# Ledger of designs, part 4: VHH binders against N-glycosylase/DNA lyase OGG1 (OGG1)

Target 1, 365 residues: N-glycosylase/DNA lyase OGG1 (OGG1), of Arabidopsis thaliana (Mouse-ear cress) (q9fny7)
Amino acid sequence: MKRPRPTSQPSISSTVKPPLSPPVTPILKQKLHRTGTPKWFPLKLTHTELTLPLTFPTGQTFRWKKTGAIQYSGTIGPHLVSLRQRPGDDAVSYCVHCSTSPKSAELALLDFLNAEISLAELWSDFSKKDPRFGELARHLRGARVLRQDPLECLIQFLCSSNNNIARITKMVDFVSSLGLHLGDIDGFEFHQFPSLDRLSRVSEEEFRKAGFGYRAKYITGTVNALQAKPGGGNEWLLSLRKVELQEAVAALCTLPGVGPKVAACIALFSLDQHSAIPVDTHVWQIATNYLLPDLAGAKLTPKLHGRVAEAFVSKYGEYAGWAQTLLFIAELPAQKTLLQSFSQPINKLDESAEVNETSCDTLKP

## First folded at step 17 (VHH; from n2 with Y106F)

Design p1
Fold by ESMFold2, look of step 17:
Structure p1 (fold): chain B 365 residues (1-365), chain A 122 residues (1-122)
Amino acid sequence: as target 1 above (365 residues)
Amino acid sequence: QVQLVESGGGLVQPGGSLRLSCAASGFTFSSYEMTWVRQAPGKGPEWIATIGTAGDTMYDDSTEGRFTISRDNAKNTLYLQMTSLKPEDTALYYCARQGQSEFGDFEPFDVRGPGTQVTVSS
């Protein structure tokens, strides 16, 4: 788009006819500051409060990438950040590659991490209520539940229904590419999550051609339903942080493609609903092993779905979703391998040897 | 009974090609998304590709451009055409049905076959 040029050259008569449609003033995007060699700062979260491999690649978000042996990167709103945990450092460090301001990025990061909630206190309480949790927690510290933007969380978990992590990640990468490009780190492209308006311009056919299958109609249908919400779809989603869990789940389930499991994921990971339990057949198996042994071998039914959620809340209380998240993480292949290794004599510093292959603290020049 | 049976594996030289088949029975094949997964010794399962009920496809980055997933609903058969094979493609390859749980299952492979071995010689 061109502005009308200022008439810097004098003339005795100049008549400018109106354009067929008026030129638009250039739209100023949110001002972003980029750094080529960003500085690293400590975050006041020790390893017991945040462990990156137990938080980011575990199925609560699909938008964070491992960008180094000890580094993960992702976006929070308009901010592109990296986190790292160097051997010998007590605290996690962060840097900001792109932001509206460094202070805004720091505040957004702390909010995203739920940094005001003490994991040590929660783990202590859970361990008193269930000694088996205590044994797992000794080896799996720092598995935080994130506080994601509700729209971003909703779209990611629409992709997750009856799907595996690798495919979900490819689908979420496609959706992410619709948003504003913020930078590249370690060969990965990072984008601000697309707005509701941007999502509305992608057809079901386009999602199907991208490989989304039947989930394409759920995404487009949900986007349309959100656009029709009085006061706006983002505001409607945010309002669910202030209602009781059952009401939040019921509201979310009015959206195309959102059943009880997806609704519980959104509630837990974006709506401050710390007692939400995303129940599927995998979580059912965990529940029958830990909470409902009299139902072991039975098939999950819609009636039993509610009983699983109630069992978790009855056992672990208001933060039952955080406890369930650790139990889920403990069953992932990577964590199973780590837990098996504790039955062998292994030096306490053994994990430090893995960093020799790619030791890079900053990947953006 | 629901069953998936793979075939077409074997020994092949680097740069070679193979076509895997997966015969499905006991369910309405055309109503399910279908997936190829591979597993090398000592490694976890690796998603390769999925084909939807309308023929839409998605591939893992490591195999995109070299592997082609397809289906023949009249024959209840899923295929994986592999080309430009590399030693790192050596694995047990199996097909899986994507579950249709009303619960929206995570890791939804509710039926899988026993697999067919693909070995790319060194």
Scores: ipSAE 0.716, ipTM 0.898, lowest interface PAE 1.2, mean pLDDT 84
Fold by OpenDDE, fold request of step 22:
Order: C-alpha cells, then sequence, then structure tokens
Structure p1 (fold): chain B 365 residues (1-365), chain A 122 residues (1-122)
C-alpha cells in the first residue's frame, strides 16, 4: 500500500508588497509672491541694536549682498528681503521682494536677526565685565549675531575652511544657485538655499569642477551624513539647538570637514549656542593678549581652543559668543582702521592763545 | 626655508598680455592650494584666482575669462597668464600658499612672496 505522497502545498510566497513609500507630500508649491515696487517697513530695531555693515559682511554669512550704500539683501528660506539704514534714521528698514507672505517674511527676518536679544543689555553686561569691550562697543554699535538656517550655515562654514572671503562667497553663491531663484537685486541673483535633497544630487566632481578643491569631499560627505541621520538631516541639525554646547559641537565635529572652530561657528550662528566661541587666529591673539597670557607663544590646538572658549565664557557669561563676535569684528581691517582713528588723542588745540594783553599805554596828556 | 618668489611683472599696454611665474621652494608644492592675489595702491588685497591640488580653479569675477591660473608641480611653479590687461589691473601681484590650519580666519595665506609689479599704462 503506497502511502500517498503528501502534496506539498505551494507556499504562497506572500509577496509582501514593499511598503508604499509614503506619498511624497507634494511640496506645496507655495506661491511665491514677487512684490513689484519695494515697500519699506520699519524694523523695531534701532541703530544700536542693528548695524548692517557690522553684521552682514563680518564673516557670519556669505549669502547677503551689499545692494546699496547701507543696504543688504539676502534670502531667509523662501523670502528675499533687503535691509536698509539711512543716514539719520534711528531704525533699520526692510522690504520684501519675494515671499510666501509679507508677515511670514517679517517673522523670519526677526528670527534671523535674533531680534528678541537686546544688544543694549548684553553690551552693558559685557562692558561691566571687560572695560576693553566697553571701549570697542562705543565704536562698534549694532554688531548682531545672526540666527541662520543650520544647513545653510553649515555649508557656508565648510566653504570657509582655509579660505578667503571672496572665494568663500563665490563658493556659497554656486551652492545657492542650485536653489530656487527668488529675484535679482542690484545685479545680484538671489536664490532660496537648496534643500538637502538638492545638494545630494551634486557630485564631488561637480564641486571640484566649480573650484571647491578638497572642500568638495567635505560638502558631499556632510550631505550624505546628514541624509543618513535618523529622522532627517535638517531635523538633526535643528535638534542641536536644544542640547548643550559641548554636545552640539561634538555632534557637528562628526561631520566631514567640521573641526572645533567650524563647529563653534555653526553653533553660534545657527544653533542658538550663544556661548560658542569660534577660536581662529585673531581670536587666539585676543585670548593670548588679554585672557590667557600664559599661552603666549603657544600653538593653537583643539585642546587650547577649548581653554580659550572657556576663558571667554568665564569672562562674558552665557552670551560670550556675542562678545567674541564684536571683538573679532574689531580686528577686521576695515574696523581696525576706523578704531585707530578714534584712538588718536584729539590733539588738544593748545588754547595757549596767549591773550597778549596789549597794554593800552594811556597816552598822558 | 619655505619661500615663494614671483616674477614676470612689468609695464604693459592696455589690451596686452603678461605671464607671471611663482617659484616655490622649501615645501611640497603639489600638496597645497595656491592663490594669486593683488594689491593696488591705496586698496586692500584682492583675490584673483586659486588653483587646487587637483588643478581645479576658481577666479574672481573681475579677472575671470582674462586670467588663467595654472601650476607645474614638477617645476614647483605657479603661473598666472593675464590677457586683455586693463589699467585697473595695475597692482603688486602676490603668489600665496593657502594654509592647512583648522583654525583659519579668512586670511588663509600662510606664505606669500614679495610680489611682482604689474603696471598697465598707455
Amino acid sequence: as target 1 above (365 residues)
Amino acid sequence: QVQLVESGGGLVQPGGSLRLSCAASGFTFSSYEMTWVRQAPGKGPEWIATIGTAGDTMYDDSTEGRFTISRDNAKNTLYLQMTSLKPEDTALYYCARQGQSEFGDFEPFDVRGPGTQVTVSS
């Protein structure tokens, strides 16, 4: 009796349909409204709270262009704006050239400017702690720390590594040009900064062809590292606004091409890390001259970078990065020349106008 | 000793051409980005062009299309070919090595030559 071979039931290979990639939420083509004639509105920041020439062309950002005598234009997310200071105006004015809404542009601008932070209060505190700061602050009013988008800031400072401002600017302009065009002002093209996804589509070779040199691999490597972050690279960067400075810096230093100084820049200028101290050669000189004279003649190292940062924080407190920013600006060639002009003692005009009392010799009759 | 020495400067008429050379010594030339900068009287230093170690180049907009930076690593020499020279190109031209410090301060040039004078005049 031949035992019937059990009919092997065909294993229904349940083709687990790969989970439908969540519908790419259509990037709502937010209708960008281009405003025709620029309308200027007052910003609730006085000249003491914001001086455009002491804020934008100071190495914090490379995306803002001088588009007038005291006018700077730049993009904040999808918003193209200009800021202007007129001689005799107590307040800065702004206009919106392109935005999703004027109100959104205003809010983004105020956020970008850290407008909630009072320079008057900070400088009063810093001046009490450091008379030298107080002296510099009299001449450098309105040097504000920006609150940039972290991705934008990160890419800018990757470009800044061992680089001059003009070349950095050109690199940043190239990167910016990969984003959505928002408008043209005074012969400059302005773009929304490219998304992380858009940046990921640029090869190292393309960056090298654009003249980025060894920085090309750092940009692409960083972009790839950010894309690999659980929850997204932008979200990861934004999360660093909520952690302690040491953690933020340590996290940033895991990215290709990001060292302590670059990390400190990103932390200070984009991650609400107000005590972050970018120690470059100039800041090192300031530190060795005024804070840590025992380090005079030493070579700056990552360890000494930390010591210098601690010394600044010990002296200036929670917002020491803002103090450092002013001190750095004071060392810039353009400002150094201006400051030297103020330190020239007003030669007291010797009021030795000897009143030669010409004795009226009374002609006796 | 680490040294850069510029040569090839001179007087040239507007529309003329000039080729600058920079001889590098005392370091591994091929391992550094190299830059030309210029300084006109009464002006600050102006970046002209940079060449990477792989030969990638970037130019300032004022000189782009007229100037060509190149390098010969076998000769430890940097070049700047200048064409269509203008009076505004009159300056002292410097060859500069870009440093490799992680603490750079927007002045990345750790070595520069004494410069070579270029004068563009009728």
Scores: ipSAE 0.913, ipTM 0.970, lowest interface PAE 0.5, mean pLDDT 90
Fold by OpenDDE, fold request of step 22:
Structure p1 (fold): chain B 365 residues (1-365), chain A 122 residues (1-122)
Amino acid sequence: as target 1 above (365 residues)
Amino acid sequence: QVQLVESGGGLVQPGGSLRLSCAASGFTFSSYEMTWVRQAPGKGPEWIATIGTAGDTMYDDSTEGRFTISRDNAKNTLYLQMTSLKPEDTALYYCARQGQSEFGDFEPFDVRGPGTQVTVSS
């Protein structure tokens, strides 16, 4: 009696349908509101708290354009704004040309300007610590450190490596042109800075064709490195706002083309690392002249970069990067000429106007 | 010794053309980005054009379309072809090597020549 072989029930392979990729939330076409006639609003920053010519064209950013006599225009995320200082005005004024909302643009502008940080307080402290700083600060009022988007700042400073301001600006303009057009002001086109995804679509060859030279590989390499970051490259950069300076700099230096000086710039101008000290040739000269005279005649090295940074922090404290920024600005050719004009002794106008006391002879009655 | 020597400057009429040359010596010319800079009397130095090691070029807007930077690595020579010259192009023209420092400032030129004078006048 042959026992019937039990019919093996076919295991219903439940094809677990791969989870439907969450619908790519349509990039909500951020309804950008273009304002027709620019309305100017006062910014709650006095001239002592913000001077536009000492903030924007000082090597912190290359995306802001001079669009008037004392007017600068630029983009902050999706917002196109202009800042203006009129002669005799105590405050900076701003206008919004394009934004998601006027209020969002204002908040983004205040954040971008580090408006919560008082220059008056910082400069008072720095002047107590360094009388030379106090003297310079009298002539260089309102030089702010910007709080830039970290990706924007990173790409700008990759462009800045061994480069002149005009060429850096052209490189940054090319990169910016890859983003969404926000508007035109005084013959300049303004774009929202391109996303990391948009940047990843540009080849090294395209950057080389645009004249980036050896920087092309650093930009593409950095973009690729950022895209490979767990949780996203933008999020990774933003996370560096919450770590110690040494950790932030070390993390940044893992990116292609980022050395200690470039890392310090990114840290100071975008990552809330207020004690970051970008040591270039000018800052090196300042350091060897005034902070570390024992290093006079030495060549700047990564090790000495660290020593100089420590010396600045030791002298100026937690916001030493802000002090360094002013000292750097003072070394710029345009500012040197201005400062030299103040150091010329006012030639004593010869007070030798002899008051001839004409004796009023009292007629006697 | 690292040296740059400019030549080819002179007097030219508006609309004229000049070709500047810069002879490089004492370094591996092909390994450096090279730049032309000019300085007019009473003005600061103005960037004109840069050529990369791969021959990629970038120009200042004021000279774009009129000037052409090129290099001959076999001859260790940098060139600037200038066309449609204007009176405002009058300056001392410098050949400059872009430095390779990690600590570069916004004055990246670690070597420059003595310059060659270009004068554009009717």
Scores: ipSAE 0.919, ipTM 0.971, lowest interface PAE 0.5, mean pLDDT 90

Design p1
Fold by ESMFold2, fold request of step 22:
Structure p1 (fold): chain B 365 residues (1-365), chain A 122 residues (1-122)
Amino acid sequence: as target 1 above (365 residues)
Amino acid sequence: QVQLVESGGGLVQPGGSLRLSCAASGFTFSSYEMTWVRQAPGKGPEWIATIGTAGDTMYDDSTEGRFTISRDNAKNTLYLQMTSLKPEDTALYYCARQGQSEFGDFEPFDVRGPGTQVTVSS
């Protein structure tokens, strides 16, 4: 295996790392290198620390695509990467298709994956606090919380309100197409996420014609609010990593279309707010099953929203959002049928039928 | 009583056409985004298309260009015009109301109909 990528570069230095939040700088000033013959490197992450189907198609990001039976691809800033998990391999492998440099891409990937946070340590702690978590986690390992760019995360979750994954993904694909095209993999187009300036040039009517509905005004309004921030909208968003969760949520809720649930998603998935709990009706059902059983059957209200978040934090502590994320994933149709198979006798011939029943239930409010 | 009732399914040859209807009652139809979903045997639910309150539309890639979602707010009716039908389009098709929870629900279909069967075979 080769540590440096065998990338044929032009005369441009490949070690220059672009600024995370350049002030009013066009997206096209960065030097990009595209790889013609992909090479795979290990990440030194085992399946218990990262499992791709439990991380990417689970509603925390909508910019990663399944590009093979064992492969997912997406962008991180200017970097286009693929991740691969071969059956029987202990470690996840990655490949860089486009980047400012191979070193910058690797660092960005590890940062994006929150690779310095040990799931083994978190899962052990959660399991001591809740044996029911321990039983679920035994079967659902490697459900990692990502560390996304705050602007990218914000715009994705403005699309998410009262919306299904497939439609959110189409909306996010439209927004992504406004950015620099980085390459195609397995028939999918991949783009660097557009800058705040690029987003400001899209009208509400253009978003509405693209099928965004009422979310169009939230996106344009939020982009305008961010552009008006002293010191820049990207820097303002990044600064929320350094404040208490309550302050971060309150600040985010000043943006059009951002309510408490969307703010908690942004805080959890992009702002290092590991105790944030995105509470909606589905998380309410999880909470009444696990934390607040005396409220089972009651309707979620604004007053109860805060009690749900407090219950998760009281139970699981500083990383409660990571615990809640696993519990949420466990209720997705694909994972729910897998979990049900562990409670059945030796014969598992009717798992497909139970998957269909479970899938119908998840569509019915 | 909030209710959605689909009709227009049936057996059709490959390459054929069908028009599905979804009659809505018990709510202000014009105030809601409306969605068609299908579920084939042995598969999970598949989003087909959504139409917004202002008539804006969005389609899944696999049916775009062949299927057309529309609404008639005066009749409280949602439509799906299907053309160039293929055997893989065989499924139970149902309409769903997109919920409007102040909590911004993920996967927010708060009302659905019982569905209408579409079978595409020779």
Scores: ipSAE 0.697, ipTM 0.893, lowest interface PAE 1.3, mean pLDDT 84
Fold by OpenDDE, look of step 17:
Structure p1 (fold): chain B 365 residues (1-365), chain A 122 residues (1-122)
Amino acid sequence: as target 1 above (365 residues)
Amino acid sequence: QVQLVESGGGLVQPGGSLRLSCAASGFTFSSYEMTWVRQAPGKGPEWIATIGTAGDTMYDDSTEGRFTISRDNAKNTLYLQMTSLKPEDTALYYCARQGQSEFGDFEPFDVRGPGTQVTVSS
């Protein structure tokens, strides 16, 4: 009696279908309206509240381009805008080249400019606290602190570390080119700043090939760190607008390549931290010359960076970062030349042309 | 003592070529980014090119495609090969070391040489 061989039941390999990647929420193709002929509108900011040459080419941002004699163009989120100051006009004017809506572009521009903050009030206060500031403020009117997108600002200042302005600009232009093209003005291409997701798709090697050097690893490392943040990296950065300065700086310094100075820049220019003092070599010189003369000849350290920042806040108050910005701008080569021209006494040409009336003694016949 | 010394400048005709050298001493050359800058009479300093520690390069748009920055770490020497020279390239050319300070900002050069004169003229 042959025992029947047990029929081995075929193990149904349940091919667990990999979880369907969540439907990529269609990036709502934001209908970008490109305006053909630029229409200019007045911005309710006078020259005392905004001077374009004292705001944009001052190391706060590297994404705005000079597209005319006193015209600067740049992007704010999905909006491409230009600002202009005409000789004899008391007001700044703006135009929108590309946007989701003209009204959204206007609001984004006003936010970006910190338009609710009065320079006249701040400078009045600072001039009372520091006569030297008051003297500089007479010649350097309209130097405004920008309120940038925190991700844009962070990436720009990672590029700025131990770098010259021209190279920083080229690095920032490369990063910007990864974003959506918004338009061309005066031979410059303008892009929406790339999303954190788009940045995450660029390898360290690609940044190195683009000439970023050691900064490549900081950019990729920071992007990865931001993507790992609970609730999202953009949201995490924006949350730092609501915390105290020390907490914001400490949080930022956890990111690869972000030290105290870089953190202070990001805090001041993007995170509403108006008392943040980015102490670089120039600000160190200002501090040792005018605030902390006991530190003359010392080497700047992280500890001394904090002490200098505290001295600025003690002197100028809650908006000490705005005061510092003007003082920094005054030390720029272009502005030093201008300020020296004002300190030269107008040598009154004494038109004491002594009309020597040579008496023509008419010889009598 | 930390020192940079440029050489190889001179008079050249338009369309000509020059090779500049910068000898570095007194520091670990291979650990620093190095830059060429130039200054024409009556103008500010102009960035030309930078080379990283890994040999990655970046150029100003005015010199890109005509100039080549390179380094020999074994010789502690930075080079700038210039081709298709123009009268506008007339300047004092400086070799500069990029500082490593975390507080360094817009002019990060902590050491530069005395420069070498390049004159492009017919």
Scores: ipSAE 0.896, ipTM 0.962, lowest interface PAE 0.5, mean pLDDT 90
Fold by OpenDDE, look of step 18:
Structure p1 (fold): chain B 365 residues (1-365), chain A 122 residues (1-122)
Amino acid sequence: as target 1 above (365 residues)
Amino acid sequence: QVQLVESGGGLVQPGGSLRLSCAASGFTFSSYEMTWVRQAPGKGPEWIATIGTAGDTMYDDSTEGRFTISRDNAKNTLYLQMTSLKPEDTALYYCARQGQSEFGDFEPFDVRGPGTQVTVSS
């Protein structure tokens, strides 16, 4: 009696349909309005509150271009704007070239300039605390700390590591060119800074081909690290505005290529960390000359970076990073030449023009 | 001792070519980015070109397409091939080592040579 072979039931291969990729939320084509003829509006900041040459070409940002004699143009999110300062009264005006709305551009500009922070008040306080600061502040007024987008600021300072300004600018221009074109001013192209997603599509090899050298791996590594952040990389960076300085710096230093100095720059210029002190070679010299003379001849280390930062905060207080910014600017070659011209003693004009009273001898008859 | 020594400078006519060399000693040349900088009389230092450790290059816009930076790591030598020279290219040319400090600022050069003079004149 041949036992019947059990009929192997066909295993229904349940074709698990690949999960439908979430619908790419249509990037709402933000209707950018390009203005024809630029209309200038007064900015409600006095010359004591804003000096353009002491704010934009000072190493805080590399995305703003000099587009006139005292005119600077740049992008703030989707907004392309220019600022100009009038010779004589130093009144500042702005125009909007491209924006989602003129009002949104104005608000973004005021935010970017930290316009709610009074330099007059800060400098009054700093001058009381440091007479040397007070002397410099007489000649160097209107140096503002910018409130940049944290991602933009981070990428700029990754480019800035051991680099010259011209090369940094070229690197930052390459990165910027990956974003949406907003307009052209005085032969310069201006772009919205690329999104984190757009940056993630650029390979390390592409950055190396663009001349970034060893910085290519730091940019791609940092972009990847930010994309891996729970809740998103932009949101993670913005969350660092709400934490203590030490926590913000520690968090930033987990990113590839971010050391204490780079972290302090990002913290000061984008994360509302007003007591952050970026200690470079210039700030180190200032510190050893005026704050910590016992460290003269030492080499800067991460530990000494912290000591210098503490010394600045102890002297200048909560906004010590703003004081440091002016002191740094005063050490720039262009400003040193200007300041030296004020320190020359007015040679006393020798008043020794002896009025030779020629005695008219009256010839007696 | 860490040292850079430039050579190959001289007098050349407009449209001419010149090749500069920079001999490096006292450090691991292959581990550093290297840069050419020039300084004309009465002007500040001007960046020309940088070459990375992987041989990637970047140029200033004023010299791009005319100048070529290269390196021979086996010879510890940096080169600058200059073509289509102009009177405006007249300067003292420096070879510079890019620093590797985590505290580096906008003056990244920790070593430079004495320079070699390039004069472009008819």
Scores: ipSAE 0.889, ipTM 0.958, lowest interface PAE 0.5, mean pLDDT 90

Design p1
Fold by ESMFold2, fold request of step 22:
Structure p1 (fold): chain B 365 residues (1-365), chain A 122 residues (1-122)
Amino acid sequence: as target 1 above (365 residues)
Amino acid sequence: QVQLVESGGGLVQPGGSLRLSCAASGFTFSSYEMTWVRQAPGKGPEWIATIGTAGDTMYDDSTEGRFTISRDNAKNTLYLQMTSLKPEDTALYYCARQGQSEFGDFEPFDVRGPGTQVTVSS
């Protein structure tokens, strides 16, 4: 039997954080392979884990396009992919149009979808904590929160403040066009998101001429601030995945144009901060309806902003941002109309059908 | 009371032109981004163009080159000059104010007008 020896390890001191994982590192210098004839593969996610119309056109990303009746397409780093969900299929299918390799594209897609997080488990937990959530969730299954590249997410949400989806999308399309063209699908151009260096070559005047308005200054200012970060701006953003939410939000709010709501969007959709709550006046209305009814009719203030976030976390826990996302989707016009139809009396339809069956006219064939 | 009132719609032949106006009252018009939206029967609202407080513009691709958004801050009026009109341009056209919430609201059209009908038909 040998006694243990004391071990001394060299001390390594650095003003920069350790290198981040390869999936978030730019790979623009590697060979890209373009495929003109797509081959479709099943993705190991059922419809209850992923529903495309409840995930992509809902305001968490503006870089995915509906490229067919049952198809959405977008880019993840250097990979251009399509997803489709046929009626009657139990799983979503994907294909790769451009990538460094099909294996890398599949891994990046699963990472982007947060595929290791079970939506069924989350919905079950939320429903136990709030039966009203359970009622909504029965009709709105597969609303996933994406795991986006932090720089890509940041620039998209700088465009989003006090802005409508169509204009945000046009602005994001302009920014996307600065990156490497990966292919065209259904009349849409798809680009790898531009590097920080590429963004730095666009002036405020150029953004203003492209129609960005006052947001032009925020984009150029934020790009400059990121370029000044020791160790690199992309690496700085990625490092925020490993700090507490409050620290991540505070760090993001040092960037031009980033207030608490935009910071929470970036945290939730790109920084693994699953308890982040992007609070605006729409989310305020949801909160007073579901969580803080004693504040119904009050105006949202900066003080009450923090109370809304606390209420969601207290109610739903570590994944409160995912619960809030479903509640937000439920208030979108299309889903709201559908949800109201599930509470309508069925007897009115049956009575109408019986009356129509007894009506006839001998003057017509 | 904040109010937006559109005018200038009507029946026009394909290839024709119209100029829509939106009269604004009850707020500081020059301080807001302003937007034209259209809605055809059986379709959802379609964004057409936005003009910023400094006069910078952005257009949907389907109308760029044919439609021009402009504003006259002295008259509190937003304009849409439409040319080369097509039957597909038939819709109710309305103007909207983009809100200025300190919270950066998503989908921020806080005021809209009742709209003016544009019908392009032979």
Scores: ipSAE 0.643, ipTM 0.871, lowest interface PAE 1.5, mean pLDDT 84
Fold by ESMFold2, fold request of step 22:
Structure p1 (fold): chain B 365 residues (1-365), chain A 122 residues (1-122)
Amino acid sequence: as target 1 above (365 residues)
Amino acid sequence: QVQLVESGGGLVQPGGSLRLSCAASGFTFSSYEMTWVRQAPGKGPEWIATIGTAGDTMYDDSTEGRFTISRDNAKNTLYLQMTSLKPEDTALYYCARQGQSEFGDFEPFDVRGPGTQVTVSS
């Protein structure tokens, strides 16, 4: 798999802007302010509460880009934001490049980061329940679960079905290009995520020509289903924050292309369902390593899928999805090498969980 | 047995062209998305391009505009037409079948070929 590289090739982001479509009515529902001169302000989150490379390039979002050695950039609604964590800095800093207002951008950023949830408290609780988690957590602090817009999260994960990370990212870049352009940073274009209405004007054929394959039908079908929801599709998605996890998953699975894993991703990353466990074959390997060792080497089946989710919740409780996220990150190549230098001589690299480690980390050229 | 076998590699000058083939057998080729991947010495695998069951394509930034992925379902063959080759394109090129897990796996390559070497040198 690809190692991270400077994004010296701007052509894809600029060519994804769709010249193929008829003139699109601009999304001018909000007054936007843009700046060319970045000003940086501290967030009140230390490295133990937020570490950028343990949060953004880990497969929960495909819309944030590494825009410098210590910098990540992305959009939150109409706000274009960069985050920076300098050597020696205790707290993360942020910069607003485009927003409806600086205060609205700050509030949206804190909400997006789930900043009201103390990672220190969660990890103390997890460590009591599993001493192996405690050993791991000493070295991997600040792996946050983000709180994304539900529509944005849904469309990203429809692109993810049986797909490689690099292709998912390019699909999500195409979808992003349908929205309002907010600015360019480090050769990347950044857009506000397109509205449901804007998405509805893209045909299955247009998505197929853009390289989406069979997922084109899932996207157009899901967009159509959401537009048919009484009270509106965005409102319907938001309402799932207020129901039990199983009800949210069942509702999401009525949408084309949404199976249990995709539904769990949406639930965990956008619907405040902190106990959701997105189970695929990689998470299965982690589960057999940490929770279900008697099943090591067995093949994941639909029946066992539910058992994996139950095992995580039984072990870690209400925030089991956050615990699973750290265990997932610990198996990424970059973090695995680092962890070996701190651990006593135990050979975690030779376990069968290594077979599926290439599914994460989002290493780009 | 499910099998993928690449051919068409070789030595080529910078700026040159080359066409790779991947012969598939033992499965319904037309039902699967197919991918080209390359790996240079000392580097990890790099995704090049994927072609869908209906012929839709997507490319990595470094090769878009220079490489063309295509398929011939009647002949169970995947192709990679390479042009404007650079020394940086030197690698082992292999094709991979994209799996169809009901769990929506990341990096779902369930079958790959042994690869064919492409060397771009003056």
Scores: ipSAE 0.682, ipTM 0.894, lowest interface PAE 1.3, mean pLDDT 84

